# Designs tried in a protein design chat: VHH binders against Leucine-rich colipase-like protein 1 (LRCOL1). Part 1

All scores and structures are predictions.

Target 1, 137 residues: Leucine-rich colipase-like protein 1 (LRCOL1), of Homo sapiens (Human) (a6ncl2)
Amino acid sequence: GYGPQKKLNLSHKGIGEPCRRHEECQSNCCTINSLAPHTLCTPKTIFLQCLPWRKPNGYRCSHDSECQSSCCVRNNSPQELCTPQSVFLQCVPWRKPNGDFCSSHQECHSQCCIQLREYSPFRCIPRTGILAQCLPL
Positions, changes and structure headers below are counted from each chain's first letter, unless a header gives other numbers; antibody chains are not in Kabat numbers.
F, E and O stand for the ipSAE by ESMFold2-Fast, ESMFold2 and OpenDDE, each averaged over both directions (binder to target, target to binder). V2 = 0.75 x the mean of E and O + 0.25 x the DockQ between their complexes.
[cut] stands for letters that were removed.
Atom coordinates printed by the task and the answers are left out, and those that the model quotes come from them; centres of patches stay.

## First folded at step 12 (VHH)

Design y5
Fold by ESMFold2, look of step 14:
Structure y5 (fold): chain B 137 residues (1-137), chain A 122 residues (1-122)
Amino acid sequence: as target 1 above (137 residues)
Amino acid sequence: QVQLQESGGGLVQPGGSLRLSCAASGFTFSSYYMSWVRQAPGEGREWVSSISYSGGRTYYADSVKGRFTIARDNVKNTLYLLMDSLKSDDTAVYYCAKSYLSGWSDEYFDYWGQGTQVTVSS
Protein backbone atom coordinates (compact mmCIF):
# COMPACT_ATOMS: atom_id res chain seq x y z
CA GLY B 1 0.00 0.00 0.00
CA TYR B 2 0.86 3.50 0.83
CA GLY B 3 4.24 4.32 2.34
CA PRO B 4 4.73 6.03 5.67
CA GLN B 5 4.35 9.78 5.75
CA LYS B 6 7.71 11.50 5.39
CA LYS B 7 8.87 14.50 7.36
CA LEU B 8 8.58 17.67 5.34
CA ASN B 9 11.96 18.67 3.91
CA LEU B 10 12.50 22.42 4.13
CA SER B 11 14.57 22.91 0.97
CA HIS B 12 14.27 26.70 0.95
CA LYS B 13 17.88 27.78 1.53
CA GLY B 14 19.66 29.55 -1.29
CA ILE B 15 23.31 29.50 -2.28
CA GLY B 16 25.60 30.61 0.54
CA GLU B 17 23.28 29.89 3.45
CA PRO B 18 24.55 27.67 6.30
CA CYS B 19 23.38 24.10 6.28
CA ARG B 20 24.08 20.64 7.65
CA ARG B 21 22.18 18.47 5.18
CA HIS B 22 21.81 18.57 1.41
CA GLU B 23 18.03 18.65 1.68
CA GLU B 24 18.05 22.04 3.38
CA CYS B 25 19.27 23.60 0.13
CA GLN B 26 17.38 24.38 -3.05
CA SER B 27 20.47 23.01 -4.80
CA ASN B 28 20.32 19.79 -2.73
CA CYS B 29 24.03 20.35 -2.11
CA CYS B 30 25.45 21.25 1.31
CA THR B 31 29.24 21.28 1.33
CA ILE B 32 32.39 23.28 1.92
CA ASN B 33 32.51 25.86 -0.89
CA SER B 34 35.12 28.40 0.25
CA LEU B 35 38.15 28.90 2.47
CA ALA B 36 35.80 28.96 5.48
CA PRO B 37 35.53 25.54 7.14
CA HIS B 38 31.71 25.62 7.32
CA THR B 39 29.24 23.88 5.02
CA LEU B 40 27.04 26.12 2.89
CA CYS B 41 24.39 25.57 0.27
CA THR B 42 26.38 25.25 -2.94
CA PRO B 43 25.65 24.80 -6.66
CA LYS B 44 26.37 21.37 -8.05
CA THR B 45 29.00 21.09 -10.77
CA ILE B 46 28.06 20.88 -14.46
CA PHE B 47 28.34 17.10 -13.99
CA LEU B 48 25.67 17.28 -11.24
CA GLN B 49 28.14 16.45 -8.49
CA CYS B 50 27.99 18.01 -5.04
CA LEU B 51 31.74 18.43 -4.57
CA PRO B 52 33.44 20.00 -1.58
CA TRP B 53 35.84 22.84 -2.28
CA ARG B 54 39.37 21.69 -1.73
CA LYS B 55 42.49 23.77 -1.13
CA PRO B 56 44.71 24.83 -4.03
CA ASN B 57 48.48 24.31 -3.94
CA GLY B 58 50.36 26.33 -1.34
CA TYR B 59 47.73 26.13 1.42
CA ARG B 60 48.45 24.65 4.81
CA CYS B 61 46.87 21.25 5.32
CA SER B 62 46.79 18.23 7.61
CA HIS B 63 45.38 15.52 5.29
CA ASP B 64 45.60 14.73 1.57
CA SER B 65 41.82 14.99 1.28
CA GLU B 66 41.92 18.73 1.99
CA CYS B 67 43.85 19.36 -1.23
CA GLN B 68 42.64 19.57 -4.82
CA SER B 69 45.82 17.70 -5.74
CA SER B 70 45.30 14.99 -3.09
CA CYS B 71 48.84 15.81 -1.92
CA CYS B 72 49.47 17.16 1.60
CA VAL B 73 53.18 16.82 2.22
CA ARG B 74 56.11 18.56 3.86
CA ASN B 75 57.53 20.87 1.20
CA ASN B 76 61.09 20.67 2.55
CA SER B 77 59.89 22.34 5.75
CA PRO B 78 58.09 21.38 9.00
CA GLN B 79 54.84 22.75 7.57
CA GLU B 80 52.64 20.53 5.41
CA LEU B 81 51.24 22.13 2.26
CA CYS B 82 49.06 21.16 -0.65
CA THR B 83 51.46 20.36 -3.52
CA PRO B 84 51.05 19.25 -7.12
CA GLN B 85 50.68 15.60 -8.07
CA SER B 86 52.76 14.20 -10.95
CA VAL B 87 51.45 11.99 -13.73
CA PHE B 88 52.89 9.06 -11.73
CA LEU B 89 50.62 10.01 -8.77
CA GLN B 90 53.55 11.21 -6.69
CA CYS B 91 53.47 14.45 -4.72
CA VAL B 92 56.01 16.96 -6.06
CA PRO B 93 57.36 20.17 -4.51
CA TRP B 94 55.30 23.33 -4.88
CA ARG B 95 57.07 26.61 -5.42
CA LYS B 96 55.61 30.09 -5.17
CA PRO B 97 54.45 31.87 -8.32
CA ASN B 98 55.74 35.29 -9.32
CA GLY B 99 54.41 38.02 -7.05
CA ASP B 100 54.28 35.94 -3.87
CA PHE B 101 56.18 37.02 -0.78
CA CYS B 102 59.25 34.96 -0.03
CA SER B 103 62.35 34.78 2.16
CA SER B 104 64.71 32.80 -0.09
CA HIS B 105 65.27 32.07 -3.77
CA GLN B 106 64.39 28.40 -3.28
CA GLU B 107 60.80 29.21 -2.33
CA CYS B 108 60.05 30.62 -5.79
CA HIS B 109 59.26 28.77 -8.98
CA SER B 110 61.53 31.31 -10.69
CA GLN B 111 64.28 30.72 -8.09
CA CYS B 112 64.40 34.52 -7.80
CA CYS B 113 63.40 36.18 -4.51
CA ILE B 114 64.46 39.81 -4.25
CA GLN B 115 63.60 43.05 -2.47
CA LEU B 116 62.48 45.54 -5.10
CA ARG B 117 63.22 48.58 -2.91
CA GLU B 118 64.38 49.54 0.57
CA TYR B 119 61.93 48.49 3.30
CA SER B 120 59.74 46.51 0.89
CA PRO B 121 59.04 42.80 1.33
CA PHE B 122 60.87 40.25 -0.81
CA ARG B 123 58.85 38.87 -3.71
CA CYS B 124 59.26 36.15 -6.31
CA ILE B 125 59.96 37.77 -9.67
CA PRO B 126 60.49 36.40 -13.17
CA ARG B 127 63.97 36.27 -14.59
CA THR B 128 64.65 38.25 -17.78
CA GLY B 129 67.47 38.46 -20.32
CA ILE B 130 70.34 36.06 -20.99
CA LEU B 131 72.04 36.82 -17.66
CA ALA B 132 69.12 37.68 -15.37
CA GLN B 133 70.02 39.43 -12.10
CA CYS B 134 68.89 36.35 -10.18
CA LEU B 135 71.75 34.10 -11.26
CA PRO B 136 72.71 30.95 -9.38
CA LEU B 137 75.05 31.49 -6.47
CA GLN A 1 38.27 42.10 -14.95
CA VAL A 2 38.48 41.22 -11.26
CA GLN A 3 40.68 43.55 -9.21
CA LEU A 4 41.39 43.37 -5.48
CA GLN A 5 43.64 45.94 -3.81
CA GLU A 6 44.63 45.66 -0.16
CA SER A 7 45.83 48.55 1.96
CA GLY A 8 46.26 49.57 5.60
CA GLY A 9 49.18 47.34 6.58
CA GLY A 10 52.21 48.59 8.46
CA LEU A 11 54.50 48.25 11.45
CA VAL A 12 52.84 48.23 14.88
CA GLN A 13 53.82 47.39 18.42
CA PRO A 14 52.36 44.39 20.23
CA GLY A 15 48.89 45.17 21.53
CA GLY A 16 48.32 47.67 18.75
CA SER A 17 45.57 47.87 16.17
CA LEU A 18 45.31 48.11 12.39
CA ARG A 19 42.45 48.33 9.92
CA LEU A 20 42.97 46.63 6.58
CA SER A 21 40.89 47.53 3.54
CA CYS A 22 40.34 45.75 0.24
CA ALA A 23 38.89 47.67 -2.69
CA ALA A 24 37.08 45.38 -5.12
CA SER A 25 36.06 45.94 -8.73
CA GLY A 26 35.29 43.98 -11.89
CA PHE A 27 32.67 41.69 -10.33
CA THR A 28 29.41 41.90 -8.40
CA PHE A 29 30.97 42.25 -4.95
CA SER A 30 27.71 41.64 -3.04
CA SER A 31 27.28 38.22 -4.67
CA TYR A 32 30.37 36.67 -3.10
CA TYR A 33 31.69 35.53 0.23
CA MET A 34 34.91 37.41 0.90
CA SER A 35 37.88 36.22 2.92
CA TRP A 36 41.14 37.32 4.49
CA VAL A 37 44.12 34.97 4.22
CA ARG A 38 47.59 35.51 5.62
CA GLN A 39 51.03 34.14 4.91
CA ALA A 40 54.17 34.57 7.00
CA PRO A 41 57.46 34.36 5.06
CA GLY A 42 58.42 30.74 4.50
CA GLU A 43 55.00 29.46 5.62
CA GLY A 44 51.87 28.23 3.88
CA ARG A 45 48.75 30.35 3.48
CA GLU A 46 46.45 30.42 6.50
CA TRP A 47 42.76 31.30 6.39
CA VAL A 48 41.91 34.13 8.79
CA SER A 49 38.31 35.18 8.35
CA SER A 50 35.32 35.10 6.00
CA ILE A 51 32.09 37.06 5.66
CA SER A 52 28.81 36.20 3.95
CA TYR A 53 27.17 38.10 1.07
CA SER A 54 25.26 40.55 3.28
CA GLY A 55 27.68 40.53 6.19
CA GLY A 56 25.13 38.74 8.35
CA ARG A 57 27.49 35.85 9.10
CA THR A 58 31.16 36.07 9.98
CA TYR A 59 33.72 33.32 10.48
CA TYR A 60 37.10 33.41 12.19
CA ALA A 61 40.07 31.12 12.65
CA ASP A 62 40.57 30.13 16.29
CA SER A 63 43.88 32.02 16.37
CA VAL A 64 42.16 35.39 15.78
CA LYS A 65 38.71 35.03 17.39
CA GLY A 66 37.89 37.91 19.70
CA ARG A 67 40.72 40.07 18.33
CA PHE A 68 39.83 40.49 14.66
CA THR A 69 36.61 41.76 13.12
CA ILE A 70 35.70 41.29 9.45
CA ALA A 71 33.23 43.66 7.81
CA ARG A 72 32.07 44.65 4.36
CA ASP A 73 30.45 47.65 2.72
CA ASN A 74 28.50 46.50 -0.33
CA VAL A 75 27.83 50.12 -1.35
CA LYS A 76 31.54 50.97 -1.49
CA ASN A 77 32.57 47.45 -2.63
CA THR A 78 35.09 47.30 0.19
CA LEU A 79 36.14 44.52 2.56
CA TYR A 80 37.65 45.35 5.97
CA LEU A 81 39.63 43.59 8.67
CA LEU A 82 39.88 45.37 12.01
CA MET A 83 42.78 43.84 13.91
CA ASP A 84 43.04 44.51 17.65
CA SER A 85 45.43 43.23 20.33
CA LEU A 86 48.03 42.34 17.71
CA LYS A 87 50.85 40.01 18.62
CA SER A 88 54.02 38.82 16.94
CA ASP A 89 52.30 35.69 15.59
CA ASP A 90 50.09 37.97 13.48
CA THR A 91 53.07 39.16 11.41
CA ALA A 92 52.31 38.20 7.81
CA VAL A 93 51.23 39.41 4.42
CA TYR A 94 47.44 39.70 4.41
CA TYR A 95 45.47 39.00 1.24
CA CYS A 96 41.82 39.53 0.52
CA ALA A 97 40.29 36.82 -1.61
CA LYS A 98 37.21 36.16 -3.68
CA SER A 99 37.29 32.49 -2.72
CA TYR A 100 33.65 31.49 -3.25
CA LEU A 101 33.35 28.80 -5.92
CA SER A 102 30.73 29.11 -8.61
CA GLY A 103 31.19 26.46 -11.29
CA TRP A 104 33.87 24.08 -10.15
CA SER A 105 35.71 23.39 -13.41
CA ASP A 106 35.67 26.98 -14.67
CA GLU A 107 36.97 28.70 -11.54
CA TYR A 108 40.24 26.89 -10.96
CA PHE A 109 42.14 29.80 -9.40
CA ASP A 110 41.13 32.02 -6.52
CA TYR A 111 41.46 35.75 -7.20
CA TRP A 112 43.89 37.44 -4.84
CA GLY A 113 44.98 40.96 -4.14
CA GLN A 114 48.66 41.85 -4.11
CA GLY A 115 48.77 41.67 -0.32
CA THR A 116 49.57 44.17 2.43
CA GLN A 117 52.37 43.62 4.96
CA VAL A 118 51.54 43.59 8.66
CA THR A 119 54.53 43.54 11.01
CA VAL A 120 54.16 43.31 14.78
CA SER A 121 57.44 43.90 16.65
CA SER A 122 58.89 46.00 19.35
Scores: ipSAE 0.026, ipTM 0.479, lowest interface PAE 7.4, mean pLDDT 77
Fold by OpenDDE, look of step 14:
Structure y5 (fold): chain B 137 residues (1-137), chain A 122 residues (1-122)
Amino acid sequence: as target 1 above (137 residues)
Amino acid sequence: QVQLQESGGGLVQPGGSLRLSCAASGFTFSSYYMSWVRQAPGEGREWVSSISYSGGRTYYADSVKGRFTIARDNVKNTLYLLMDSLKSDDTAVYYCAKSYLSGWSDEYFDYWGQGTQVTVSS
């Protein structure tokens, strides 16, 4: 089964201060892009961003399966990052392992869960903002 | 260009039903979660429901859970919202929204339709 992933990085409130809890970063959730030395900050959220799959040439995939060998994502920047199955971990609403929304961090045990494929198990991690390689589909 | 066009809104009595549709174009419809969001007068936009790529997963706000059903037809590039047991509090402009993310449903959207008015009144 897909259990909780290990924490790869900490969420930050602003630049430099790690957030232990999502409530600490509710006003400004900042994540570190591991592929670029940039701090990405979004208001009130930490999220795992699963962007539509793109081919290395920048063209969109009709289906995620089409781009399984090379995962290219854009993080709202002109730069396209292509890695094997890369996922951006950012501030998103908290979800339970079953995919349900959390009413509070406590309810979800401070886990951020994302479903990489439809009908696949949710992958859960602590709240972090990390650009990671595409998670196994 | 991404286009979303809502339809099906109208005036209905409490307890009534409506079916909203959203025609989508300009993007690979099946590659995105789709959502309905509503905005009541004087209120902010409220997430209503989201649906996964193939419709295998659906999500609802607590306020509409059990009453509303989200569906999609990927062949027709159409999103639907079946609204049953409508209440006065459901009065709002309902927007079709394209998720900017995939793999999950949330309140993060990059494109919206013009909306369709739903009015629940006796």
Scores: ipSAE 0.000, ipTM 0.323, lowest interface PAE 11.5, mean pLDDT 67

## First folded at step 15 (VHH; from x1 with S54Y)

Design g7
Fold by OpenDDE, look of step 15:
Structure g7 (fold): chain B 137 residues (1-137), chain A 124 residues (1-124)
Amino acid sequence: as target 1 above (137 residues)
Amino acid sequence: QVQLQESGGGLVQPGGSLRLSCAASGFTFSSYEMSWVRQAPGEGREWVSSIYSYGDETYYADSVKGRFTIARDNVKNTLYLLMDSLKSDDTAVYYCARDFYDSSGTWTEAFDIWGQGTQVTVSS
């Protein structure tokens, strides 16, 4: 039996037209695809998949979900920006550079907060060499 | 002449409190991180606490955390150590020290200037 041919509802809105629901669009995709406050019919592509618009890299963000990369972090600046998720970055929050005071390994970019001497304060230290193995004291 | 001078040490009973002061002169105090270091008899030097130059960030050794408070007054060029709930193990000479970090990543010394120290004795 010929399954019911989905009647192409000729009343569907085209790409770029304002919409409120996915089903209003011929593409079955109604989303914000720009900084505009209006939702528009957007092509349903493998890359887009009718996801809401997200900010590209370099844009100010407050949450990971705002970014195309799903990564909103401080990058050595007071501002949080969308950053690419790379093997190296992996959306890790900003951490203190070498030399800064620290109270835990997690505060340091190197993941190493140690006393180099018994009478010295804890500082972020690069993980290099035998002395910088970031072993607990 | 660059100088640090500690004061406020003395004899106190266990559970007592003491406030140490360190007067700095001869340099721009506000530009430097400052620390307290202590040395008990027969023991090595032990880091106690540090404070950033302009920041509110303070750091403490585990042995004094929750009991000691480091503070600074950049207008008065003075570093403070508020010591509460003092224990016998806190008995030591307490030194004020100026921190420096070589940006080259080579750690030679943690401190370049020291005070003469002030004796703190906690005894019943």
Scores: ipSAE 0.306, ipTM 0.728, lowest interface PAE 1.1, mean pLDDT 83
Fold by ESMFold2, look of step 17:
Structure g7 (fold): chain B 137 residues (1-137), chain A 124 residues (1-124)
Amino acid sequence: as target 1 above (137 residues)
Amino acid sequence: QVQLQESGGGLVQPGGSLRLSCAASGFTFSSYEMSWVRQAPGEGREWVSSIYSYGDETYYADSVKGRFTIARDNVKNTLYLLMDSLKSDDTAVYYCARDFYDSSGTWTEAFDIWGQGTQVTVSS
């Protein structure tokens, strides 16, 4: 023989075996398949795609693609978390109800963060009137 | 006998620091949002800062951001205002106020209980 050598393009590893490259796997798919940070030989999808396991709702994330929901947003937390999309398939953060303290209109479900009196704090209040304007009183 | 009592006011030079305290009694302090409000001589009352009941979020008027810090101790039933980098414009009576729950949702009232106030004077 020719001594120790690494074979290229060998597809010998079965599902669940550790890997570094797709070619090591019979599935030709080496990706993460759990919370553990290491890659394993994994089945492809029915469309023959090699896709990584994605995080369920409530897991810490940095961008939308890490999440099963495709939605990574900050909801009154210092950290972004995987979050369900709305029934309209929109990835929007939860917003504060009427009465909560706020610093900007965008924090509020109503989109209205106003100070009603000089001595009062800013609060989320309902929109009123025909144009649904953000009006004090 | 619901009561709020402020202390810690006094005369301070510009650039100085002062810590105000507000002792609460006669109610469950940890269940209420609290605020500081001030009134300069001859002026109306002005909101300064607010804090949620468990101290997890704090809010400040633009005029005091970065210089004042609101805090609370729910074990000692005490609200604090730490004032740094004081300016002559900060001269006022400072009031501790308990947030008013408005069940109607109109938010026409801000506070239902006020302290007696403590004088802060910033002068060279």
Scores: ipSAE 0.366, ipTM 0.806, lowest interface PAE 2.3, mean pLDDT 79

## First folded at step 18 (VHH; from k1 with Y52H I113V)

Design r4
Fold by ESMFold2, fold request of step 21:
Structure r4 (fold): chain B 137 residues (1-137), chain A 124 residues (1-124)
Amino acid sequence: as target 1 above (137 residues)
Amino acid sequence: QVQLQESGGGLVQPGGSLRLSCAASGFTFSSYEMSWVRQAPGEGREWVSSIHSSGDETYYADSVKGRFTIARDNVKNTLYLLMDSLKSDDTAVYYCARDFYDSSGYWTEAFDVWGQGTQVTVSS
């Protein structure tokens, strides 16, 4: 039927299930998860290596290899973040969409981080006007 | 009914600490960004701090950065503001607010739900 039917006993745990030993996993791979204090069943790499879980986009990193995207870039902060590669396999800084909280213009895809009211937080907003200005509405 | 209720305000000495709480009900708290806003007597409202729905990103006004800490507990549906090194200038009514981001206008309104406020007084 529908659902995780590959989990039959301790030796057959599926991807993402908690584990203590490699043998508990169908993948024979029980590795440390970068997001959690415990190990999880994970797939082996294409070279049959049992490596730690790789970080999704937006997570702090030090090296490209830590990231699912294979792209660790600095985005106007002291910390680098996992970021999608471009269509030409280039690493470009990840930028926040409109509506996200921000601290500087450079964090935003729009290049526009504005506090619209004194009581409002700073947010990425679209540029306005025919000249694409970074102005409040 | 969607509701925010603040508590934990009071009288405190300069240099002291205080913890504000905001109990949320009537909505899925973990899906919303939340903010603290304050208003000193005779002044307009001033943004203090904001926190992402997951709690993984926090933002602070320059006037409170390094002294205040915003936090949330998505299990207890509660927003917190931990205030350290309080100054007389921090005397204000503190409001808990639910951030509003309408897909038709990313920037037209900041908040759609407000608490009633809790008074913080920093006085010798």
Scores: ipSAE 0.281, ipTM 0.769, lowest interface PAE 3.1, mean pLDDT 77
Fold by OpenDDE, fold request of step 21:
Structure r4 (fold): chain B 137 residues (1-137), chain A 124 residues (1-124)
Amino acid sequence: as target 1 above (137 residues)
Amino acid sequence: QVQLQESGGGLVQPGGSLRLSCAASGFTFSSYEMSWVRQAPGEGREWVSSIHSSGDETYYADSVKGRFTIARDNVKNTLYLLMDSLKSDDTAVYYCARDFYDSSGYWTEAFDVWGQGTQVTVSS
């Protein structure tokens, strides 16, 4: 019985070497490995996944897919940055805390921007009641 | 003593402009958000505009948006309200107020310090 010829995967390229195909790499992983759009032989993850390099937290991003956290959001700055996801794995942009001035509900962490008095400015207000309603007190 | 004092009010024709000033004393002005509130004759007090302590963020009532500009000079301890394109409906006493927010989660009042107000009259 002719045993399956182990195709000697002649992967010749080490980690960090330029590649075009996965088979060129000893790691069998050829992907983007840095901020530079270069395809390099990359180590596989502990789960043997071949993944492109992603930006760490704090780096400027345009899409969630660019970030290691899979979360690209606007923080208190006009720039979108890779940000850690919340404890609940939510990718949420920074929002104003309670008490801050606001112009819309979306600006507030509470999602509630209300004018409490006719003579007062709009502020981020905690939602109240069993139904977490955004109502003026 | 903590004090706010408004000035710059007066009589102006429709379409005219005024600049109100509010001189603050007795507290660290730069640490507080500030607001303008007005009260027309026979009406309740109406919020006009607010400004963040740094001056970087400003907020306006819809009735004055695009016409009024709030500003502050933290060095001079002065709050300003530039009023352009004034209308008869803008006639009111204008008050400078120091914003108050209770971090305890209890809303008590919007402002803890008020000026005496300055009269603005828009009339032909």
Scores: ipSAE 0.696, ipTM 0.924, lowest interface PAE 0.5, mean pLDDT 89
Fold by ESMFold2, fold request of step 21:
Structure r4 (fold): chain B 137 residues (1-137), chain A 124 residues (1-124)
Amino acid sequence: as target 1 above (137 residues)
Amino acid sequence: QVQLQESGGGLVQPGGSLRLSCAASGFTFSSYEMSWVRQAPGEGREWVSSIHSSGDETYYADSVKGRFTIARDNVKNTLYLLMDSLKSDDTAVYYCARDFYDSSGYWTEAFDVWGQGTQVTVSS
């Protein structure tokens, strides 16, 4: 039919569904949970807070507020990246944490960028063994 | 139900192009890193390309670098592989796969969801 669809304020939407208001979500939490600017139904924190997702270290950013670290700096990269702050709230040159995608050992804090299986991507992994070698577990 | 459904495969001549699509459903697509993996006849599965959940970082196996482009549309929940300058060596079943990253930071080599695959055949 013609005419506007009646909007229902029901808390039936699951995690990841588009929303405008908290009440639309089973979680009662409608916020940004990705890089896209629109809001999605999102889990609350362990303290029942409905917080927007912020970028972890290594993500491209334009402003400090986008980053969990509150630090958006340009390192040896053409773009600004979320970077850890120092103990004096200063931005320290960033390398990727364990679990992140990588293309070289140098990109990783661990200095270890490994493809564990032929079908898996390269990721930063912890160094293993007594000699701290780049070996799979 | 979590599902990945590939499409866009087919028969092409060497030097030709294809675009593969992978429709995702049943999960928050924008929260997951995604990969393309291929399997040639009689071979094991081989990593092709991966893309960050945001879509802003992409990674490629050396064998496809410069010829393939991975992309995603987090609104349409769709992963793409744009394949150009195809060679006979690219003949394989292509799978999309959802990357799994455990919170401990160890061992992210496993995929926990796979599509059914789509056949790409490059022949003269």
Scores: ipSAE 0.296, ipTM 0.775, lowest interface PAE 2.9, mean pLDDT 78
Fold by OpenDDE, look of step 18:
Structure r4 (fold): chain B 137 residues (1-137), chain A 124 residues (1-124)
Amino acid sequence: as target 1 above (137 residues)
Amino acid sequence: QVQLQESGGGLVQPGGSLRLSCAASGFTFSSYEMSWVRQAPGEGREWVSSIHSSGDETYYADSVKGRFTIARDNVKNTLYLLMDSLKSDDTAVYYCARDFYDSSGYWTEAFDVWGQGTQVTVSS
């Protein structure tokens, strides 16, 4: 836990100013901004925690912890992006839509990657039939 | 006129290597996925490899995986197939083809443009 907040000193840096140590900041919080490799004075949360800045939705990420949404996944692009989460939108890997090239069933949203003709590439194809079978047409 | 023209085929010994090229003209090459298809004598056409329009994703038939490499140069409007460790079973006419996908979700044809093909013969 962070020790008691030091008295507001006029010499303390304000929010958004560059810092090197927590004690330099009026907020007693100096954290890295992921978009800029700079440490800045950051406000503490309601719980008095000094947390690093997290990326908003749409920004490139490598880990879930980088994102405000706590979700870093591929989204219709080769790049991983911070993605919003909701009750209906889970943080799951993006899967290819119908028509895209594939090499395995797991790559496809349909869970069906097949070669329709011997001379054609494998593509994600919608499942057919009452049993939702992955069969060539 | 939309056209594809293959080159680079020839006679090679088993274990040898060849590089095929396909020159594209008459369309925006960088906007299309491209594929290689081969046909051996007396056999049907067989899919060999495909590449995304960007070149970032490549796909291979199991029969050529680890031996063949598909590539493209969108500036030169050229598709390539690097063939290493060639086998007698690789003997075929090799075609480059432009992929098309029907957005309706119904697949009628895999390709809408074909080259004339180039002969590859692997023999001792």
Scores: ipSAE 0.579, ipTM 0.873, lowest interface PAE 0.7, mean pLDDT 85
Fold by OpenDDE, fold request of step 21:
Structure r4 (fold): chain B 137 residues (1-137), chain A 124 residues (1-124)
Amino acid sequence: as target 1 above (137 residues)
Amino acid sequence: QVQLQESGGGLVQPGGSLRLSCAASGFTFSSYEMSWVRQAPGEGREWVSSIHSSGDETYYADSVKGRFTIARDNVKNTLYLLMDSLKSDDTAVYYCARDFYDSSGYWTEAFDVWGQGTQVTVSS
């Protein structure tokens, strides 16, 4: 009688232990779980998915998929960083705050770049009024 | 109180060497993976190196591989970063950090404890 092939219980590693394959882990999930490119036994999500860890906000990135926010954009620095999405789930680059010098409306967080006085430099200005208009004072 | 404190930073010429230390207190140091992260003025955070809790496995960013060595002494509760062949681009504040992973499977920060940082300046 062919004795029951002892299924080599390959799943012997606990959470946090180095792994190469999913079946090595008791969780059946071997993936990246930090900034370091090593794979560890990791718990599955509440939806029983084995997903790699993604970078938090403020870290250097090259693609949206690298970020927890799914947003990799240029900030005030020439570098691309993981950045929070807007309230409307838009991935937008960092924009200048009110008072900063600007050359176009798109540079400003307010989307309003105007010259307040003749011969004065253009600055980012908050939109005013019920219609949120970009008008000089 | 859980605490990390970096030391050993300073001014060094290109090609020089430095040794950073991180003293850990208030937790079981030997149970955690530890990392070094750096940040230059006006730039984003950059991961530098990590070391497994046992010290048997080490990981490095491509930018420092072959030049930097991470080590730990679990008896002394101390993390080290040996930096050789330093370049101007290595200029930054260097932080030691305790690695953290939420067992719930949710996306979280990579680190839950940070030191105050130590300044490293590489200049001719």
Scores: ipSAE 0.275, ipTM 0.664, lowest interface PAE 1.8, mean pLDDT 87
Fold by ESMFold2, fold request of step 21:
Structure r4 (fold): chain B 137 residues (1-137), chain A 124 residues (1-124)
Amino acid sequence: as target 1 above (137 residues)
Amino acid sequence: QVQLQESGGGLVQPGGSLRLSCAASGFTFSSYEMSWVRQAPGEGREWVSSIHSSGDETYYADSVKGRFTIARDNVKNTLYLLMDSLKSDDTAVYYCARDFYDSSGYWTEAFDVWGQGTQVTVSS
């Protein structure tokens, strides 16, 4: 829609107003600035960037970029959480010790998640066991 | 005297729901991981679901995932299995079992205490 008015109704919202698109804001910056899931018109950084607030450690996430740590991994939890990187700046999940419940080989330090009997749960087991699924690599 | 007693089984139509209960006595229930196991007529026992001692971590067999919910009440010493969207393949005796963890890291015996079982029958 183009009419006699060159300026669109979008781009008129001030700092702190609810928005869905950058273009709704005078700042041209519509982003998350808190734990709440809604976006607000927000000032750009000193470097003229429109950057979202990032989640601290322990919060639910789907991607590394949501987290202040830049690390979104699954540790001893069914859901991914923002997690500190290791002392060597590595983003790796903690792997479960032998005896813990598991759903996949990758969850276990041993890389071996086995159901010993049809009626037993899956648990992390040492890889050097005699079971064919978990023979040494 | 360590004891597990299941209840809540019965006859239900396909697509129906049931809630199973398992009353625990004679041991510190909140210290143990717990499981549901079932046995269909003429078949071996099959693992259904397990729950961590705290109740916050739950695990399910692929055949029941999304339909069954395991829960526990550590104050009432009771384990639950909420079964939704039941199918004829779910017909079985359902057992409550106390998980046993060998400190060596090998699970040669999965459970050291079993209940008597409760029959669930889904019309076929």
Scores: ipSAE 0.240, ipTM 0.741, lowest interface PAE 3.5, mean pLDDT 79

